# Ledger of designs, part 367: VH-VL binders against q8ixk2r445to577

Target 1, 133 residues: q8ixk2r445to577
Amino acid sequence: FFGMLQNKGLTDYCFDYNPPDENQIVGHQVILYLCHGMGQNQFFEYTSQKEIRYNTHQPEGCIAVEAGMDTLIMHLCEETAPENQKFILQEDGSLFHEQSKKCVQAARKESSDSFVPLLRDCTNSDHQKWFFK
Below, E stands for the ipSAE of ESMFold2; O stands for the ipSAE of OpenDDE; V2 stands for 0.75 times the mean of E and O plus 0.25 times the DockQ between their complexes.

## First folded at step 20 (VH-VL)

Design nn10 (framework fv_axatilimab; at its last look DockQ between E and O 0.85; V2 from the best seeds 0.84)
Fold by OpenDDE, look of step 20:
Structure nn10 (fold): chain C 133 residues (1-133), chain A 120 residues (1-120), chain B 107 residues (1-107)
Amino acid sequence: as target 1 above (133 residues)
Amino acid sequence: EVTLKESGPALVKPTQTLTLTCTFSGFSLSTHGVGVGWIRQPPGKALEWLANIYWRDTKYYNPSLKNRLTISKDTSKNQVVLTMTNMDPVDTATYYCARIPYGDYYFDYWGQGTMVTVSS
Amino acid sequence: DIQMTQSPSSLSASVGDRVTITCLASQDISDFLAWYQQKPGKAPKLLIYEASRLESGVPSRFSGSGSGTDYTLTISSLQPEDFATYYCQQHDNRPLTFGGGTKVEIK
């Protein structure tokens, strides 16, 4: 699966990654933003290694969850996906992080108009449902 | 100042189609994250969600009424229209349109509501 | 569909009283709960969203709390203008659903 990773609950919001330096794509937080389908910021791939890959740049980035954190941070992809980069996109649309045993939920960040994907306890929330478009 | 106002017939006959128009000001449906929803309230009863429409023309309907409802928008006129087919006396209610912020599912500004009576 | 159950359906209170209204969801709604105030012949007014976020312009005597399936609206000191019907609404899943309402009356 690849393309825009869109949330079911938060209407018309997608995974978005916009690193400040195109030559240094790791270390920043993935956010949610209007699904616009323009450019490279919203193109992701779910791989057979259970990675959510940001492959618009070389080297390729993979979404990871750092220890003790509930945010999604861009790391470099590895030949063998590390445990903190493994996600299960389930049939019901839930995005499950294997290591933390939590689900990715669309959540409000700093202000009412800013949103980010965060790890939360898994529920049946539409805000925890994702699909590629 | 955000305002919404519902307009349409106060009386509808059974089996007829209800057309309601929500005219709003103080915001635009071209604005990122903005939506408009319709909610109704029978006299003395609780609120029931009907449908939402968002700035990108994404639409959601209450499944229980989905086959009867159509929501549309005219951004240039700041209007949202709701049509409901095959009206029945049970559909008698005050109908509200309300603004939705940030692509969400709650309503931060409401119109005054328009009473619609379905009667032969 | 997610059922929202409010309790009590009505209560009597005096000015200055602490008032608590409960909303129970049929499933975990992940704090996506809104509270509205409705006065007779008027449209609902948003008070709280996401369980505890106070809408701009709403007096600080209103507060929301809870998690999972159980949520509470609290009016710390009831004012004359607070006599109204209050509704909770889950904004977690479609279809959106409201509670049955709680009428706060003058004792």
Scores: ipSAE 0.913, ipTM 0.958, lowest interface PAE 0.5, mean pLDDT 96
Fold by ESMFold2, look of step 20:
Structure nn10 (fold): chain C 133 residues (1-133), chain A 120 residues (1-120), chain B 107 residues (1-107)
Amino acid sequence: as target 1 above (133 residues)
Amino acid sequence: EVTLKESGPALVKPTQTLTLTCTFSGFSLSTHGVGVGWIRQPPGKALEWLANIYWRDTKYYNPSLKNRLTISKDTSKNQVVLTMTNMDPVDTATYYCARIPYGDYYFDYWGQGTMVTVSS
Amino acid sequence: DIQMTQSPSSLSASVGDRVTITCLASQDISDFLAWYQQKPGKAPKLLIYEASRLESGVPSRFSGSGSGTDYTLTISSLQPEDFATYYCQQHDNRPLTFGGGTKVEIK
């Protein structure tokens, strides 16, 4: 799948990647932002290797979660997807992170009005459901 | 500063179509992430969700009533309209509109409600 | 559909009492639970969202707790203006569903 990766329970919110340094795309957190499709910040590809790729930029970025962490961060893609970059987008829309055995949920960042995708214990929540548009 | 107000008929006969208008101020449905929903409450009973509409025109309906409900908006007038077809005395209730923040499913500001009685 | 079950249906309490109201969901709702207060003839008022986040302008004597399927609204010291009916609502999944309500009456 390719396009904007939208949340079901947080209507019209999408994965967004906008690193503060345009020359350093690695190591920054993926956020949720209102879906707009302008520019290339909200375009991702779900690959046959179970990656979520930010491939509108070279070198290509792949979303990862570091061991023991719950935040989705950008790493460089590798020829064979490492375990921390593997997500299963299931038929029900849940987005399962294989290494941690947790699901991606739309979550409020601290006490703010900002949102991020975070790993949480898997549930049937609409906030854990994702789809491409 | 945020206010919502429901308007429509107080009395409706069985089988008629109910049209309710929510007029609001202090926010706009051109504002990103905001929505308006409709909820009803029969006298002395619990709340029942009816429908939501969001700023990009995404719409959700209670599936138990989906074939009877239509929700629409006019952003320039700060209005949301709900129609409900084939009214029955069981539909007698107070009808509320309410604001939805962040594209979510909860309601942070409610209108005063309008009582609709369905009777011959 | 997620069924929300509130208990008790009603309770009597005095000013100054600690009051707890329970809301049970028929499935895990991931802390996506709101609480509303409704006085007779008035619209509901949002108190809490995401199980424990207090809406701005709501007195700090109100708090929410719980996880999974079990959630609680607590009023730490009941005030005269707190006599009302309280509703929970899951905002986890469509269709949106409310609990049956808990009426808090003066003893």
Scores: ipSAE 0.760, ipTM 0.913, lowest interface PAE 1.1, mean pLDDT 92
ESMFold2 (binder alone), look of step 20: mean pLDDT 93; pTM 0.954

Design nn12 (framework fv_axatilimab; at its last look DockQ between E and O 0.88; V2 from the best seeds 0.85)
Fold by OpenDDE, look of step 20:
Structure nn12 (fold): chain C 133 residues (1-133), chain A 120 residues (1-120), chain B 107 residues (1-107)
Amino acid sequence: as target 1 above (133 residues)
Amino acid sequence: EVTLKESGPALVKPTQTLTLTCTFSGFSLSTHGVGVGWIRQPPGKALEWLANIYWRDTKYYNPSLKNRLTISKDTSKNQVVLTMTNMDPVDTATYYCARIPYGDYYFDYWGQGTMVTVSS
Amino acid sequence: DIQMTQSPSSLSASVGDRVTITCLASQDISNFLAWYQQKPGKAPKLLIYEASNLESGVPSRFSGSGSGTDYTLTISSLQPEDFATYYCQQHDNRPLTFGGGTKVEIK
């Protein structure tokens, strides 16, 4: 699966990553932004290694969850996907992070008009449902 | 200032189609993330969500009424139109249109509502 | 569909009273709950979104709290203009659903 990773609940919002330096793509937080299908910022791939890969740059980035955090941070992909980079995109659309046993939820950032994917307890929320478009 | 106003017939006969127009100002459906929804309220009863439409023409309908509802927008006119087919006296209610912020599912500005009576 | 149950259906209170209204969801709605105020013959007015976020222009005497399935709207000191019907609405899943309402009447 690849393309825009769109949220079911937060209408027309997609995973978005725009690092300040294209030569250093790691270390920043993945956000949610209106799906526009333009450029490279919203192109992701779900791999057989259960990675959510940002492969528009070399080296390729993979979404990871750092210890004690609930945010999604871009790390470098590894030959063997580390545990903190493994996600299960389930049939019902839920995106499950194996290590934390949490689900990725579209969430409002600081009561603003910006949004981010955050790890939350798994529910049946539309905001925890994702699909590639 | 954000304003919405519903317009349409006050009286509809059973089996006829209701067409309601929401005319708004103070915002645009060309604005990213913005939507407009329709909600109705029978006299003395609770609110019922009908349909949403968003700036990218994404549409959602209440499944219980999905086959009867059509929502559309004319961004240039700042209008959203709701059609509801096969009206029945049970559909008698005040119909509201309301603004949706940030691609969300709640309504921050509401029209005054228009009463629609379905009667033979 | 997610059912929203409000309690009480009605209550009587005096100006200055602390008023609490409860909304129970049939499932965890992850804090995606809105509260509205509706006065007779008027459209609903948004008070709270995402369980606890006060809408701009809404008096600070209104507050929302809760998590999971249980949520509460609190009016710290009831004012004359607060006598109205209040509705909760889950904005977690489609179809969007509202509570049955709570009428706050003058004692």
Scores: ipSAE 0.913, ipTM 0.958, lowest interface PAE 0.5, mean pLDDT 96
Fold by ESMFold2, look of step 20:
Structure nn12 (fold): chain C 133 residues (1-133), chain A 120 residues (1-120), chain B 107 residues (1-107)
Amino acid sequence: as target 1 above (133 residues)
Amino acid sequence: EVTLKESGPALVKPTQTLTLTCTFSGFSLSTHGVGVGWIRQPPGKALEWLANIYWRDTKYYNPSLKNRLTISKDTSKNQVVLTMTNMDPVDTATYYCARIPYGDYYFDYWGQGTMVTVSS
Amino acid sequence: DIQMTQSPSSLSASVGDRVTITCLASQDISNFLAWYQQKPGKAPKLLIYEASNLESGVPSRFSGSGSGTDYTLTISSLQPEDFATYYCQQHDNRPLTFGGGTKVEIK
């Protein structure tokens, strides 16, 4: 799949990555932002290796979650996908992080008006459902 | 200040189509993530969700009423319109429109409501 | 569909009392729960979203708690303006569903 990765329960919010330096894409958090489809910030590829790739730049980035953390951050993609970069997009739309056994949820950042994808215990919430558009 | 106001007929005959207009101020459906929903409340009873519309024209309907409802918006007029076909006395209720502050499913500002009675 | 069961359906209380209202969901709703206050002849007013986040301008005597299927609205010291009917609403899944309401009356 390729396109904008959208949330079901937070209508018209998409995965978004806007690193401060377009040539230094590693180490920053993926956010949720209103879907617009302009530029390169909201286009991701879900690969046969179960990666979520940010492939609008070279070198390509892959979304990862570091052990014990709940935030989605950008790492460099590798020839063989590391375990912390593997996500299963299930038929019901849930996005399962295999290593942690948790699901990606649209989450409010500290009671703010900002949202980020975070790992949470898996539920049947629409806020844990995702689809490409 | 955010305000919403419902307008439409107070009395509708069975089988007629109800058209309700929500006119709002203090926000725009050009604002990202914002939506408007419709909720009704029969006299002395609980609230029932009807439909939502969001700024990019995404629409959701209560599946129990899906074939009877149509929601639309006119962003330039700050209006949302709900139509409900084949009205029946059981549809007698106060009808509210309300703002949805994000793409979420809750309502932060409500109109005063308009009572619609369905009788012959 | 997610069914929301409120209890009690009605209660009587005096100014200054602590009031607790319970909302049970038929499945885990991941803290996506809102509380509304409705006074007679008036529209509902949002008090709380995401189980525990107090809406701007709502008095701090209101608080929400709970997780999973069990949620609670607490009014720490009831004021005269708090006599109303209170509704919970899950905002976790479509279709959106409300509890049956809890009427808080003057004792």
Scores: ipSAE 0.769, ipTM 0.914, lowest interface PAE 1.0, mean pLDDT 92
ESMFold2 (binder alone), look of step 20: mean pLDDT 93; pTM 0.951

Design nn13 (framework fv_axatilimab; at its last look DockQ between E and O 0.87; V2 from the best seeds 0.83)
Fold by OpenDDE, look of step 20:
Structure nn13 (fold): chain C 133 residues (1-133), chain A 120 residues (1-120), chain B 107 residues (1-107)
Amino acid sequence: as target 1 above (133 residues)
Amino acid sequence: EVTLKESGPALVKPTQTLTLTCTFSGFSLSTHGVGVGWIRQPPGKALEWLANIYWRDTKYYNPSLKNRLTISKDTSKNQVVLTMTNMDPVDTATYYCARTPYGDYYFDYWGQGTMVTVSS
Amino acid sequence: DIQMTQSPSSLSASVGDRVTITCLASQDISDFLAWYQQKPGKAPKLLIYEASNLESGVPSRFSGSGSGTDYTLTISSLQPEDFATYYCQQHDNRPLTFGGGTKVEIK
């Protein structure tokens, strides 16, 4: 699966990554932004290694969850996907992070008009449902 | 200032189609993330969500009424239209249009509502 | 569909009283709950969204709390203008659903 990773709950919002330096793509937080389908900032791929790849740059970036964190941070992809980069996109649309046993939820950032994907306890929330478009 | 106002017939006969128009100001449906929804309230009863439409023409309907509802927008006129077919006396209610922010599902601004009575 | 159950359906209180209204969801709604105030013959007014976020312009005496399936609207000190019907609404899943309402009346 590849393309825009769109949330079911938060209407017309997609995974978005826009690193300040295109030559240094790791270390920043993945956010949610209105799905626009333009450019490379919203192009992701779910791989057979259970990675969510930011497949627009070389070397490729993979979404990871750092220890003790609930945010999604871009790391470099590895030949063998590390445990903190493994996600299960389930049939019902939930995006499950294997290591933390949490689900990725569309969430408001500090009561602002900005949104981010965060790890939360898994529920039946539409905000935890994702699909590629 | 954000305002919404519903307009349409106050009286509809059974089996007829209700057409309601929401005219708004102070915001635009061309604004990213903005939506408009319809909610109705029978006299003395609770609120019932009907449908939402968003800036990219994404539409959602209450499944219980989905086959009867059509929502559309005219961004240039700042209008949202709701049609509801096969009206029945049970559909008698005050109909509200309201704004949804940020692609979300809560309503931060409401119209005053328009009472629609379905009667022969 | 997610059912929203409010309690109580009505209550009597005096000016200055602390008022608490509860909303119970049939499933975990992940804090996606809004509260509205409605006065007779008027449209609902948004008070709180996402369980605890106070809408701009709403007095600070209003507050929301809760998690999972259980949520509460609190009016710390009831004012004369607060006598109204209050509704909760889950904004987690479609279809959107409202509670049955709680009428706050003058004692």
Scores: ipSAE 0.916, ipTM 0.958, lowest interface PAE 0.5, mean pLDDT 96
Fold by ESMFold2, look of step 20:
Structure nn13 (fold): chain C 133 residues (1-133), chain A 120 residues (1-120), chain B 107 residues (1-107)
Amino acid sequence: as target 1 above (133 residues)
Amino acid sequence: EVTLKESGPALVKPTQTLTLTCTFSGFSLSTHGVGVGWIRQPPGKALEWLANIYWRDTKYYNPSLKNRLTISKDTSKNQVVLTMTNMDPVDTATYYCARTPYGDYYFDYWGQGTMVTVSS
Amino acid sequence: DIQMTQSPSSLSASVGDRVTITCLASQDISDFLAWYQQKPGKAPKLLIYEASNLESGVPSRFSGSGSGTDYTLTISSLQPEDFATYYCQQHDNRPLTFGGGTKVEIK
């Protein structure tokens, strides 16, 4: 799948990646932002290796969650996908992170008006459901 | 200041179509991931969600009423319109419009409501 | 559909009392729960969203707690303006559903 990865429960919010340096895309957090389809910040590819790739710029980035963390961070893609970069997009829309056994949820950042995808215990919440459009 | 106000007929006959208009100010459905929903409350009873519409025209309907409901917006007029077909006396209720923030499903500002009675 | 069961359906209390209202969801709603206050003849007013986040301008005597399926609204010291009906609403899944309400009356 390729396109904007949208949340069901937070209407018209999408995965968004906006690194401060276009040539240093590693180490920054993936956010949620209003879906707009402008530019390249909201386009991702879900691959046969179970990666979520940010490949509109070189080098290609793959979303990862570091051990013990709950935030989605950009890493460089590798020839064989590391375990911390493997997500299963299920038929019901849940986005399961294999290594942690947790699901991606749209979450409010602290007490702000900003939102991020975070790992949480899996539930049937619409806020844990995702789809490409 | 965010305000919403419902308008429409106070009395409709069974089988007629109800049209309600929500006019709002202090926000716009052109930006910001905001939506407007409709909720009704029969006299002395609990609240029932009807429909939501969001700034990019995404629409959700209560599935138990989906074949009877149509929601639309006119962003330039700051209005949302709900149409409900085939009215019945059991549809007698106060009808509210309310704002949803962030594309979410809760309602942070409500209109004062308009009472609609369905009778011959 | 997620059914919201609210208890008690009514209670009587005096000014200064601590009041606790509970809301039970038929499935885990992941803290996506709102509380509303409704006075007679008036529209509902948002008090709390996401189980525990106090809406701006709401007095600090109101608080929300709970997780999973069990949620609570607490009024730490009841004031004269707090006599009203309170509703919970899950904002976790469509269709959106409300509890049956809890009427708080003067004792």
Scores: ipSAE 0.713, ipTM 0.900, lowest interface PAE 1.3, mean pLDDT 91
ESMFold2 (binder alone), look of step 20: mean pLDDT 93; pTM 0.951

Design nn2 (framework fv_axatilimab; at its last look DockQ between E and O 0.88; V2 from the best seeds 0.82)
Fold by OpenDDE, look of step 20:
Structure nn2 (fold): chain C 133 residues (1-133), chain A 120 residues (1-120), chain B 107 residues (1-107)
Amino acid sequence: as target 1 above (133 residues)
Amino acid sequence: EVTLKESGPALVKPTQTLTLTCTFSGFSLSYHGVGVGWIRQPPGKALEWLANIYWRDTKYYNPSLKNRLTISKDTSKNQVVLTMTNMDPVDTATYYCARIPYGDYYFDYWGQGTMVTVSS
Amino acid sequence: DIQMTQSPSSLSASVGDRVTITCRASQDISDFLAWYQQKPGKAPKLLIYDASNLESGVPSRFSGSGSGTDYTLTISSLQPEDFATYYCQQHDNRPLTFGGGTKVEIK
């Protein structure tokens, strides 16, 4: 699966990554932004290694969850996907992070009108449902 | 200032189609993530969500109304139109249109509502 | 569909009273809960969204709290203009659903 990773609940919002430096793509937080399908910042791939790859740059970036965090941070992809980069995109659309046993939820960033994907307890929330478009 | 106003017939006969228009100002459906929804309220009863439409023409409907609803927008006129087919006396209610922020599902500005009575 | 149950359905209170209204969802709605105030013959007015975020222009005596399935609207000191019907609404899943309402009346 590849393309825009869109949320079912938060209408017309997609995974978005826009690093400040095109030559240094790791270390920043993945956010949600209106799906536009333009440029490179909304193109992701779900791989057979259960990675969510930011597949627009070399070296390629993979979404990771750092210890003790609930945010999605871009790391470099590795030959063998590390545990903190493994996600299960389930049939019902839920995006499950294996290591934390949490689900990725579209959430409002505190004290802002911005949105981010955050790890939360898994529920039946439409905000935890994702699909590639 | 954000304002919304519903317009349409006050009286509809059973089996007829209701057409309501929401005219708004103070915002545009070209805005980032903005939407408009319709909610109705029978006299003395609770609120019921009907449908949403968003700036990119994404639409959602209450499935309980069995495809009786159609929502559309005219961004150039700042209008949203709701049609509801096969009206029944049980559909008698005050119908509201309301603004939806940021692709969300709550309503931050409401019209005054328009009372629609379904009667033969 | 997610059912929203409000309690109580009505209450009597006096000016200055602390008023608490409860809303229970049939499932975890992940803090996607809004509160509205409606006065007779008027449209609902948004008070709270995302369970605890106070809408701009709403008096600070209104507050929202809760998590999971249980949420609360609190009016710290009831004012004359606060006598109205209050509704909760989950904004987590479609179809969107409202509570049955709580009428706050003058004692």
Scores: ipSAE 0.912, ipTM 0.957, lowest interface PAE 0.5, mean pLDDT 95
Fold by ESMFold2, look of step 20:
Structure nn2 (fold): chain C 133 residues (1-133), chain A 120 residues (1-120), chain B 107 residues (1-107)
Amino acid sequence: as target 1 above (133 residues)
Amino acid sequence: EVTLKESGPALVKPTQTLTLTCTFSGFSLSYHGVGVGWIRQPPGKALEWLANIYWRDTKYYNPSLKNRLTISKDTSKNQVVLTMTNMDPVDTATYYCARIPYGDYYFDYWGQGTMVTVSS
Amino acid sequence: DIQMTQSPSSLSASVGDRVTITCRASQDISDFLAWYQQKPGKAPKLLIYDASNLESGVPSRFSGSGSGTDYTLTISSLQPEDFATYYCQQHDNRPLTFGGGTKVEIK
């Protein structure tokens, strides 16, 4: 799949990647932002290797979760997907991170007006359901 | 200051269609994730969710009401309209509109409500 | 559909009492729970969202706690203006559902 990765329970919010330096796409956190489809910030590809790729610019980035963390961080893609970059997008829309055995949830950041995708224990929450548009 | 106000008929005959208008100020359905929902409360009973509409025109309906509901908006007038077909005496309730912050499912500001009685 | 069960359905209390109201969901709702206060003849007022986040302008004597399926609203020291009916609402899944309410009355 390719397009904007949207949340079911947080209506009209999408995965968004806006690194502070366009030349350094590694190591920054993926956020959720209003779906708009402008520029390259909200376009991702779900690959046959179960990666979520930021591939509208080179070099290509792949979403990863670092050991002991619950945040989604951009890494460089590798020829064979590392385990920390593998996500299963289920038919029900849940997004399962294989290495951690957790699901991606839309979450409020620290009682703010900002939202991010975070790993949480898997539930049937609409906030843990995702789809491409 | 955020305000919402419901308007519509106080009395409706069985089988008629109810049309309610929510007129609001202090916000716009052009804002990110903001929506308006409708909730009703029969006299002395609990609240029941009816429908939501969001700024990008995404709409959700309570499936228990069997496709009787239609929600729409007019952003230029700061209005949201709810239509409910085939009214029955069991639909007698106070009808509220309320603001939804973000794309979420909870309601942070409510109108005063309008009582709708359905009787023959 | 997620059923929300509130307990108790009513209680009597005096000014200054600590009041506890519970809400049980039929499924894990991931802390997506709101609490509302409603006085007779008035619209509900949001108190708490995300189980424990206090809405702006709500007095600090109100607090929310819980996780999974079991959630609690606490009023640490009841005031005269707090006599009302309280509703919980899950904001986890569609359709949105409310608890049956808890009426807090003057003892």
Scores: ipSAE 0.675, ipTM 0.895, lowest interface PAE 1.6, mean pLDDT 91
ESMFold2 (binder alone), look of step 20: mean pLDDT 93; pTM 0.954

